VHH binders against p49116. Designs and how they scored, part 252

Target 1, 238 residues: p49116
Amino acid sequence: EGPLLSDTHVTFKLTMPSPMPEYLNVHYICESASRLLFLSMHWARSIPAFQALGQDCNTSLVRACWNELFTLGLAQCAQVMSLSTILAAIVNHLQNSIQEDKLSGDRIKQVMEHIWKLQEFCNSMAKLDIDGYEYAYLKAIVLFSPDHPGLTSTSQIEKFQEKAQMELQDYVQKTYSEDTYRLARILVRLPALRLMSSNITEELFFTGLIGNVSIDSIIPYILKMETAEYNGQITGAS
Below, E stands for the ipSAE of ESMFold2; O stands for the ipSAE of OpenDDE; V2 stands for 0.75 times the mean of E and O plus 0.25 times the DockQ between their complexes.

## First folded at step 18 (VHH)

Design hd23 (framework vhh_7n9e_1; at its last look DockQ between E and O 0.01; V2 from the best seeds 0.00; counts 0 for: pae E 9.1 > 2, placed apart)
Fold by OpenDDE, look of step 18:
Structure hd23 (fold): chain B 238 residues (1-238), chain A 119 residues (1-119)
Amino acid sequence: as target 1 above (238 residues)
Amino acid sequence: DVQLVESGGGLVQAGGSLRLSCAASGFRFEDYGMYWGRQAPGKGREWVSGISGDSSYTAYADSVEGRFTISRDNAKNTLYLQMNNLKPEDTALYYCATYMYSGRPEDYWGQGTQVTVSS
């Protein structure tokens, strides 16, 4: 059996909407986020092991981990996205909502903490100087997580996850041989992804996407969408 | 239009073997993963096995692991399922399917072929 990931899966190029507005409005943020989301899901589609699992399992896996994949994508594409600027804009928009008494104090706290966690995670990944291969394997590990409730074929999923982990280990050993504990430092970041609320992520990045439609509900459609077409679909949906 | 036509089903004794085929048309077969599913009487659809577009990866449900082998011939646009050591609980309508196509919310699958395993 061949490797779980190939060099083609290392490529993860996000194309941002152009031009970037002077003021980052909700639409720009949503479109940017949508592109990343689509890229992440289509990346998953490109993995042969993922293709082998079938529609139901694939959909369930992505539904379970889309927030984690998205977050890893944010970290990986932070510079291209100007993530700091986007997050600042989001905070500003939230402040306006606060002034209008649209949110409870508790909700504000939750949202702000989530933003903080997101920033910290991305910063931590940047500090670790995670490369494209490492990101690819981390995403694979996240994708093929067998511990989500309701999954079928968990044994097979686990095997794929283990393969991803082994390949990551091999890669790190070969590429960063002088850093004995790099693998551990990288893997220990994964739990932070589980602490992030998909609900809050959706609220922050995807408000106004399709009315009251959830990311969860559109995942099957995204997975079936042609890669060359999703930009047009995003424009139509926004 | 996408078409999937299953064949190879039949009646077989427990411990016997069958080889299912799925002829695909209407799309670029090699670009998409394919999978077999089955539906037993009174039960819902169940994923059985899948294979990547390039055949580099295969996957199996726990219930069929070690007994079934999925393969494909992209030159013939055909998906196969070799079923060995069949059991009565394998009795079902077997169908092939693909889902990596835009434009429809539903999966593409054939009408299925009946596999009946007697005790």
Scores: ipSAE 0.609, ipTM 0.833, lowest interface PAE 0.7, mean pLDDT 90
Fold by ESMFold2, look of step 18:
Structure hd23 (fold): chain B 238 residues (1-238), chain A 119 residues (1-119)
Amino acid sequence: as target 1 above (238 residues)
Amino acid sequence: DVQLVESGGGLVQAGGSLRLSCAASGFRFEDYGMYWGRQAPGKGREWVSGISGDSSYTAYADSVEGRFTISRDNAKNTLYLQMNNLKPEDTALYYCATYMYSGRPEDYWGQGTQVTVSS
């Protein structure tokens, strides 16, 4: 009942480690990316519809879509993060990143192509001048994706996705009434998110976060940590 | 004030060759990786090839590997694409770009150069 998102779900303020080092290092990149991931997970957990699905469903949804949420966050925060500087340094210094294991030619191709995909996506979002409300609804649409294998409650997830789509439509129609095709132009950007590789995102942004494990394996721990803090606030315990 | 200007396109018969150039200005060209992309009629944009700022790394899409060669001349701020054994499916608008985002589309993307390969 009522709207899927409120104004509290539109604010999305990323704070960067300060100062940015003159020479990029793994710690700065990983801390910056970790802050964005945490902000994205907090955003998802704050949605009442997400809370209503239960903890196991929450974990499954976030495992399936974390890279899409993260990529939308990168596009939304690209200037605050100085993302162009981070990506340029990675491409220009691939050789200097080799310590013991040399990067394969196939891996170099995958990294350069992935950076191209990310740049194309971020540029297209900037060209469309996507606002904070639109980003929030796009994130909700990718979060409530019923098509992932192993999900329970897929009928309810689909209803939440339809609700996010309807609320986005209403927002765009009200706010951009003179731009008849804006919704269509925004929605055609979503398939590009499915082309983003989660394991390359981990390599670009999360080397050194937790050693050898993937982001999808640590998501239950991140969500449990936030759930425990959230429960403390609800009970009023001090 | 990043500016990228593509040239060297044209009409070529299948099996032929073309050499594309991209003149760059408004930034320290040698500090940034560059790439070529293309867009065929009725198709989405496709990454073709990339090269690091010092040329230590090059990479190619599967569809062009072995036929295309990317290179750069940092003294002339120029990026090149040598295209050999051209096929009709290589017909596209080719554009160059840098692996940096300036926040303005005109600073990042060129207008492109048309390559048309006749059967």
Scores: ipSAE 0.012, ipTM 0.518, lowest interface PAE 9.1, mean pLDDT 80
ESMFold2 (binder alone), look of step 18: mean pLDDT 83; pTM 0.842

Design hd24 (framework vhh_7n9e_1; at its last look DockQ between E and O 0.76; V2 from the best seeds 0.00; counts 0 for: pae E 4.3 > 2)
Fold by ESMFold2, look of step 18:
Structure hd24 (fold): chain B 238 residues (1-238), chain A 119 residues (1-119)
Amino acid sequence: as target 1 above (238 residues)
Amino acid sequence: DVQLVESGGGLVQAGGSLRLSCAASGFRFEDYGMYWGRQAPGKGREWVSGISGDSSYTAYADSVEGRFTISRDNAKNTLYLQMNNLKPEDTALYYCATYIYSGRPEDYWGQGTQVTVSS
């Protein structure tokens, strides 16, 4: 088999809604996050190894890891998204909610701790100056995880994950030849992704989209969506 | 109109071999991954094997890995499944399938070809 990823899979260009509003609001945050989510799903869909696993397996993999892919996307696109500003606006909203409706409870504490974890993850990735190739392979390692419940053909998925790990190793060794421990420093960041809550990610970034429907229930439809259909939904239709 | 037509099924003794074909038309074959599924009597559908559009990657269910080989010929718009060392549990209706996300995104599959493996 050939390379797991080609240069076209390294390109990950997020386009923000325009114009940016005078102050950030739920609609702008939700559309920005929706664009990142769709970009991440269509990136996964374009990978030949992913295509070979069939649609049911594709859906199961993405349902299991969409929050991890989204979090990697946030870190990769943090500057373009002005993520620090978005998170500050969310914190201000949460503080107002405490003062107006209810005193803080266990849930608001959990949400604030999640925001702190997300900020620390993104800062750690920025400090390492993770490049586009490294992000692409990290996303592939996360996508082809064989240990999620409900997966079939886990031996094939494990083979693809191993290939992503080997190609990342080869890339890092060739490109950062004087930094013997770069691969280890990069890979040690991955376990933190499993600890990120998909429910809280939905509350932080997808409140205008959610209704009563979670992101993992929408995944099959996102994976089936054409780029033209997606653009119509973003730009409005009525 | 998308059309998938399977052929090559039949009756074979355990340990034998068959080669299935799937003729595809009505879409740009090389742009899409293809897969084989099967449905045994009284059982649900089971994914068997898949292949990427450019053939760079293949995948197999654990029950068939090492015995079945998927391939495609993009010049002839044809998908293949070489089945070796067949077992009675391989008896099923075999169908080829694809998902097309150009125009109205939909799952497509053929009517299937019967494979029966005698003990």
Scores: ipSAE 0.306, ipTM 0.730, lowest interface PAE 4.3, mean pLDDT 85
Fold by OpenDDE, look of step 18:
Structure hd24 (fold): chain B 238 residues (1-238), chain A 119 residues (1-119)
Amino acid sequence: as target 1 above (238 residues)
Amino acid sequence: DVQLVESGGGLVQAGGSLRLSCAASGFRFEDYGMYWGRQAPGKGREWVSGISGDSSYTAYADSVEGRFTISRDNAKNTLYLQMNNLKPEDTALYYCATYIYSGRPEDYWGQGTQVTVSS
């Protein structure tokens, strides 16, 4: 078998909605997030190993790790997205909700902590100066995680994950030979992704979705969308 | 229209072998991953094996890994499943499937070919 990832999988270009409004409203945030989500899922689709697992397994994998993939995408695309501005806007919107007594104190704390975790994670990744190859492999490692409940073909998934890890190792050794512990520093960031609530992420970034539709429920549809058609599909329906 | 037609099924003794074929039409075969699934009596559909469009990657369910081999001939628009060391628990209707990224929620699969493994 060839490499798990090729140079084509390193490319991860997010196109933001244009023009950027003066005030980042919920719609803009949701649209931006949706595009990132779509990009992330379509990236997964482009991986031959992922294609080989079949639709059911693919859907299950993405359902299990979409929040992690999304978060890695946020980190990777932080500059293009102006993530700091987006998060600030989200916080401002939350403050308005707080003032209107729409949220409990505990919920506010949870949400704020989540935002903090997102910021810290993205900042940590920026500090590490993670490159496109490393992001690609990290996403692959996250994607091919066999430890999620309900997965089938876990042995195969594990093999793919191991392959991703090995290729990452090889890449890091080759590219950053002077930094003996770079791989470890990179991989040790992955547990932080598991601490983040998918529900809160959904609430923060995808509140513009129609009704009570969950990301989980729309994942199969996103995976089936053609790349040229996914823009505006979710937000346009709301 | 997407069409998938399976063949090669039959009755075989435990430990025996079968080779399934799936003829595909109605789409660019090489652009899409293909899958084999099966449905045993009284059970739901089960994914068996998959192969990427360019055949660079294959995958297998834990229950069939090491016994089954998926392959494809893109020039012939045909998907194959070599099944060795068959077991009674492999008895099922085997179907081939594809995932067309058309935005539709539907999957495309054939009518299936029956594989029966006797003990």
Scores: ipSAE 0.044, ipTM 0.469, lowest interface PAE 2.9, mean pLDDT 88
ESMFold2 (binder alone), look of step 18: mean pLDDT 88; pTM 0.884

Design hd25 (framework vhh_7n9e_1; at its last look DockQ between E and O 0.78; V2 from the best seeds 0.00; counts 0 for: pae E 3.0 > 2)
Fold by ESMFold2, look of step 18:
Structure hd25 (fold): chain B 238 residues (1-238), chain A 119 residues (1-119)
Amino acid sequence: as target 1 above (238 residues)
Amino acid sequence: DVQLVESGGGLVQAGGSLRLSCAASGFRFEDYGMYWGRQAPGKGREWVSGISGDSSYTAYADSVEGRFTISRDNAKNTLYLQMNNLKPEDTALYYCATYVYSGRPEDYWGQGTQVTVSS
């Protein structure tokens, strides 16, 4: 059956809106985040094992894990995105919302805790210098989670997750043979992804989308959208 | 313009075999995963088996694993399901389906071919 992922699945090239604005704004943040989301969804779609599970299963898996995939994408692309600058701009907008009495004190605490957790996660991944192969396998482990309620074919999903875990282990042991504990240090990062709130991620990165449309509701459309159609509808129209 | 046409169904005795075919047109067949589903009378749709566009991966429902084999011939735009050791519980309308570019989240699927397995 062959490897779960090939070299084509390791490439993960995020292109930022160009040119970089002189001052970052909410629309630039939303466009950048939307590009990352689209790239992440189409990365999942390109995996042969994912294709073999059928469209209902594909949609269910991605709805369950899109925030985790997005968060891994943020960590992987943090330098290209200038994520620290984006998070600083978001904190400034949060502070403006306090001044205008738009958010409750409890909500502000929730959002600030989420930002700190996200920064801690990205910093920890940067300290390990996680490479593109490792990110690809971590994303596959997250994508093929059999734990989600309502999934059918959970035995097939579990087999694919185990294959992703085995291939990550083989890759790390071969490539980082002098670092006995690298795999363990990488895997310890995964629980933090499950604690990330999809609701707060939408507020932080997707507030500029038309109306209050949740990411969960648009996933089936993104999965079926071709790259040329996305660019024509989103970037050409704006 | 997407068209999926199943064939190869029929009546067979338990323990027998059938090979289903699905002729596809109206899209670039090799770019998309394909799958077989089935629907027994009065039941909902059940995913049976799927295959990636390049055939590198296959997947099976637990109820058919080891008995059914999915395959495709991209040169002929045709999807196949080899069904061995058939059981009365396999009686259903079998249909092929795919994700194709359409701007909507629903599957394209064919009219189906009836498989009836007698005791």
Scores: ipSAE 0.419, ipTM 0.785, lowest interface PAE 3.0, mean pLDDT 85
Fold by OpenDDE, look of step 18:
Structure hd25 (fold): chain B 238 residues (1-238), chain A 119 residues (1-119)
Amino acid sequence: as target 1 above (238 residues)
Amino acid sequence: DVQLVESGGGLVQAGGSLRLSCAASGFRFEDYGMYWGRQAPGKGREWVSGISGDSSYTAYADSVEGRFTISRDNAKNTLYLQMNNLKPEDTALYYCATYVYSGRPEDYWGQGTQVTVSS
């Protein structure tokens, strides 16, 4: 078997909606988030090992880890997305909701904590100066996580995850030979992803989705969408 | 239209071998991963094995690991499953399937070929 990831999988270029509005409205945020989500799923599709697992397993894996992949994507694309501005806008919108008594105190706390966790995670990744290869492997490790409930072929998934980890190790040793503990510092960031609520992420970034449609429910469709078409279909803007 | 036609099934004794084939048409075969599934009597669909578009990666269910080998010939638009050391529990209707990224929510698989392993 060849490497789990190739140089083609390192590329992760997010194209933002244009033009950026003066005021970041819900539509812009949702569109931006959707593009990132679609890009992340498309990235997964491009991995040969992922292709080999079959449609059902692929769907299950993505359903299990989409929030983590999305979050890693946010961190990776933070500059391109102006993530700080987006998050500020989200907080602003949240404050408006608070003023309108639409949220309970407990819910407000949960949401704010989630935003904080997201910011901290992205900041931590920035401080580590994670490069494209490292992000790719981290996403692969997250994607091929065998410990999610309900997964089939967990042994195979685990093998792929191990391969991702090994390749990451090799890469880090080769590229950052002077930093003996870089791998550990990178991997120790992954648990933070599991602390983040997919439900809250969905609420914050995907509120513009029509109806009661969940990310979970649309994942199979996203995975089957053509790359050129996915940006307009989820938001209803074709 | 995507079409998948399986062949190669049959009756075989335990410990025997079969080679399944799946002829694919209606899409760019080499661009898509392919996989085999099976459905035993009274059971649901089960994933058996998969292979990437470029054949660089293969995957197997734990139940068939080491016994089955998936391969493909992209020039012939054909998917294969070499099944060795067959067991009675391998008895099932075997499906060839693809995940075509066409924007449609439908899954594509053939009518299947029956594999029966006698004890």
Scores: ipSAE 0.410, ipTM 0.758, lowest interface PAE 1.0, mean pLDDT 89
ESMFold2 (binder alone), look of step 18: mean pLDDT 85; pTM 0.853

Design hd26 (framework vhh_7n9e_1; at its last look DockQ between E and O 0.01; V2 from the best seeds 0.00; counts 0 for: pae E 6.9 > 2, placed apart)
Fold by ESMFold2, look of step 18:
Structure hd26 (fold): chain B 238 residues (1-238), chain A 119 residues (1-119)
Amino acid sequence: as target 1 above (238 residues)
Amino acid sequence: DVQLVESGGGLVQAGGSLRLSCAASGFRFEDYGMYWGRQAPGKGREWVSGISGDSSYTAYADSVEGRFTISRDNAKNTLYLQMNNLKPEDTALYYCATYEYSPRPEDYWGQGTQVTVSS
């Protein structure tokens, strides 16, 4: 049987909305984040192993890991997105939430700590100079996690994860042969992804999304979209 | 260039106090929220405290709440951390940062001030 990922799964090109506003605003941040979310979902949907698990399993798997996949996408695309500038704008807007009594002191602490964790994760990935092949396999390892509650076909999911791990190992050994411990250094970064809160990610990046509806509720819709519809959403298609 | 220079660390007995300072330059300090982080040898980085640009809100990690106080003087472009009732587990390299202008990843630990708390 063939490889888990093909070269088409390595390409991950985020196109930002245009024109870029003079001052970053909620609309620009939400549109930028939405493009990354749809790009990440299209990426997952395109993998034959993922397709083979069936629609109900696909939905359950993505609901369990979408925030981790999105966070890997943020790290991969941090320069294109100007992520540090987006995060600074979000912090500056926290003041308005306090004046409207919409954000408690405890919630401010959670949000500020989360932004710090996200910034630290992205910086650590940049320090390691993770390449596109490595990101693709890391995303596959995160996607095919068999230990989430409520999953079916966990033995098959485990086999796909093991295949992703083996293919990453082979790639790193061939490409970075002088760096004996590169794989280990990369893999130890993954546990930080479990510390990222999906509801805080929604508040940070998806403000103004339809009626404050959660990402969990729209995942089945996104996964069922035709490829042409995905491309229109990802690129703001011409 | 953005520069953040921490100072005020040192060796102190448990139960003692220290006041850390962070001198900022190269940006409009008053426009940005600031935070303190710390890292003990062989441990991950830990968020300690944050403060908004106009000081309208502050936040603290559970491990330091009630003992540490973050403040800033925007006229002097300086961030502070008052650390009281210090414990050996507070031993770490302390650093300041903004949410936009963080230290470069490779320089993250080289821009801090060491706090060592003996029992």
Scores: ipSAE 0.066, ipTM 0.564, lowest interface PAE 6.9, mean pLDDT 82
Fold by OpenDDE, look of step 18:
Structure hd26 (fold): chain B 238 residues (1-238), chain A 119 residues (1-119)
Amino acid sequence: as target 1 above (238 residues)
Amino acid sequence: DVQLVESGGGLVQAGGSLRLSCAASGFRFEDYGMYWGRQAPGKGREWVSGISGDSSYTAYADSVEGRFTISRDNAKNTLYLQMNNLKPEDTALYYCATYEYSPRPEDYWGQGTQVTVSS
């Protein structure tokens, strides 16, 4: 059995919508987020182990972890996305909603905390200077998580996750031999992903595009889209 | 037109072996993962085993792990399932499927081949 990931899975290049507006509007944010989401899903598709699990299991896995994958993608693509600017824009839009009394105080707090968590996570990843290989393996570990409710073939999923972990370990040991605790520092970041609300993420990044449709409901379609076609779909839907 | 044709099923005694085949046509076989599923009487469809397009990875349901082996010959556009140490609970209609990532909403399934394991 070959490695779970190859060098081809390390590449994770996000193409942003162009041109970038002077003021980031909801549409730009949603489109950017959608591209990242699609990229993340299609990345998963490119993994042979993922392909081997079949469509139903694949869909279930992605439904369970899309928020985590998305968040890792945000961290990885933070510079390309100008994530700080995007988040600032989101906050500004939120402030407008507050002024219009559209949100409860509790909801505002929840959303703001979520934004803070996103920022902190991405900043923490930047401070760790996570490289492309490490991101790829982290995403694989997240993807092949057997502990989500309702999953089938959990033993197989667990095996894949273990393989991802082992390969990450080997990579870190080889690449960062002088940093004995790097692996541990990287892995302890993963729990933070579970603290983030998928609902709030959806609200912040996707409300302008999907309306009443949930990310959960469109995941099967995203997974079926051709990589070369999803950009056209996004632009056509806007 | 995508076509999947399963064969190799039959009646076998418990502990016996069968080898299923799935002939595929109408698409680039090597570009897609393939999988076997089964449906026992009165039960829903169950995923049995899957294999990546390049055969680099295989996966198995817990119930068949260690007994079944999935493989493929991309040159022949054929998917295989070697079933060893068959059990009565393996009795089902076995089908192969593809187009997991097709932009079309439907998956392609064969008509299936019946496997019956007697005690």
Scores: ipSAE 0.662, ipTM 0.856, lowest interface PAE 0.6, mean pLDDT 90
ESMFold2 (binder alone), look of step 18: mean pLDDT 82; pTM 0.828

Design hd27 (framework vhh_7n9e_1; at its last look DockQ between E and O 0.75; V2 from the best seeds 0.00; counts 0 for: pae E 3.8 > 2)
Fold by OpenDDE, look of step 18:
Structure hd27 (fold): chain B 238 residues (1-238), chain A 119 residues (1-119)
Amino acid sequence: as target 1 above (238 residues)
Amino acid sequence: DVQLVESGGGLVQAGGSLRLSCAASGFRFEDYGMYWGRQAPGKGREWVSGISGDSSYTAYADSVEGRFTISRDNAKNTLYLQMNNLKPEDTALYYCATYEYSARPEDYWGQGTQVTVSS
């Protein structure tokens, strides 16, 4: 059996909407986020092991981990996305909502904490100087997580996850031989992803596009979209 | 239009073997992962086995691991399922299925082929 990931899976290039507005508006943020989401889903589709699991399992896996994949994508694409600017804009929009008394104090706190967690996670990943291979394997580990409720074929999923972990280990040992604890430092960041609310992520990045529709509900559609078509769909949906 | 046509099913004694085939048309076969599912009487659909587009990866349900082998011939646009050491609990309508890049929620699957394993 060949490697779980190939060099083709290391490539993760996000194309941002153009032109960038002078002031980041909700539409730009949502479109950017949607592109990242689609890229992440299509990345998953490109993995042979993922293809082998069948549509139902694939859909279930993505539904379970889309927030984590998305967050890893944010971290990986932070510079290209100008993530700090996006998050600042989101905070500004949130401030407007606060002024209009649209949110409870508790909700405001939750949202702000979530933004902080996102920032901290992305910053931590940047500090670790995670490379494209490491990101790819981390995403694979997240994707092939057997511990989500309702999953079928968990044994097979676990095998794929283990393979991802082993390949990551091999890569890190080979590439960063002088840093004996790099693997541990990288893997220890994964729990932070589970602490992040998918609902809040959805609210922050996708509310302007999907309205009352959940990311969970559209995942099957995203997974079935042509790679060349999703950009047009995003534009049409906005 | 996407078409999937299963064949190879039949009646077999426990411990016997069958080889299922699925002829695919209407899409670029090699670009898509394929999988076999089954539906036993009174039960829901069950995933049995899957294979990547390039055949580099295969996957199996725990219930069939070690007994079934999925394969494909992209030149013939055909998916196969070799079923060995069949058991009565393997009795089901077997169908092949694939993803579709159409942004539609439904999967493509064939009408299925009946496999009956007698004790």
Scores: ipSAE 0.756, ipTM 0.887, lowest interface PAE 0.5, mean pLDDT 90
Fold by ESMFold2, look of step 18:
Structure hd27 (fold): chain B 238 residues (1-238), chain A 119 residues (1-119)
Amino acid sequence: as target 1 above (238 residues)
Amino acid sequence: DVQLVESGGGLVQAGGSLRLSCAASGFRFEDYGMYWGRQAPGKGREWVSGISGDSSYTAYADSVEGRFTISRDNAKNTLYLQMNNLKPEDTALYYCATYEYSARPEDYWGQGTQVTVSS
């Protein structure tokens, strides 16, 4: 068997809707997030190990981890997306909702705590200067998680996760040989992804795009899209 | 028009071997992962084995790991399943499948080839 990932899987180029409006709105945020989601799904299904697991297993894996993949994508593309500006705009809208008594204080607190955790995660990844290879392997480790209930072929999934971990270790050791603890610092960031709420991510980024349906419910259809249709969704061209 | 045709099934004694073939046409075979599934009488469908488009990765259900080998010949648009050390529990209709990464079409399945393993 060859390496788990190739250069195709390291390239992760997000293009943003242009021009950026002076005042951010739900449509711009949802279009930006949609492009990242489709780029992330296209990335996952292009991996040979993923292709080998069959469609039912693929759907189960992505349903279990899409929010983690999306969050890694946000961190990786934070500069291109101007994510800090997007989150600031969302916080301002939430503060207006508090002032106008439109949402419960409990829900607003949950959403604000999620935003803070997301900002902290992205800042920690930026401080570590995580490169494209490291992001690709982290995404693979998250994708091939064998510990989700209901998965078929968990031994095969575990084998692929172990291969991703080994290849990340080899890459870090060779590329950052002067930083003995880099791998450990990178891996310690992963548990934070499990704390991210898919429900809140949908509220923050996807309310205007997908209407009344959850990302979980549309994943089988997203994974079956033709490459040309993916490219249209990723770039917004049609 | 996608077409998948399985062959190579038959009756074999426990411990024996069979090699299944799946001839594919109507799409760029190399671009898609392929898999074998099976359906025993009165049972639901079971995924058996899969292989990536470039053959770099294979995966197997626990029940067949070590006994079955999936392979493909992209020049001949053909998928294979080498089945060794067959058991009566392997008795099923075996089918090959591809899925197009397409929002509209359902998965494309072959019609299947029967494998019967007797004691």
Scores: ipSAE 0.323, ipTM 0.729, lowest interface PAE 3.8, mean pLDDT 84
ESMFold2 (binder alone), look of step 18: mean pLDDT 83; pTM 0.837

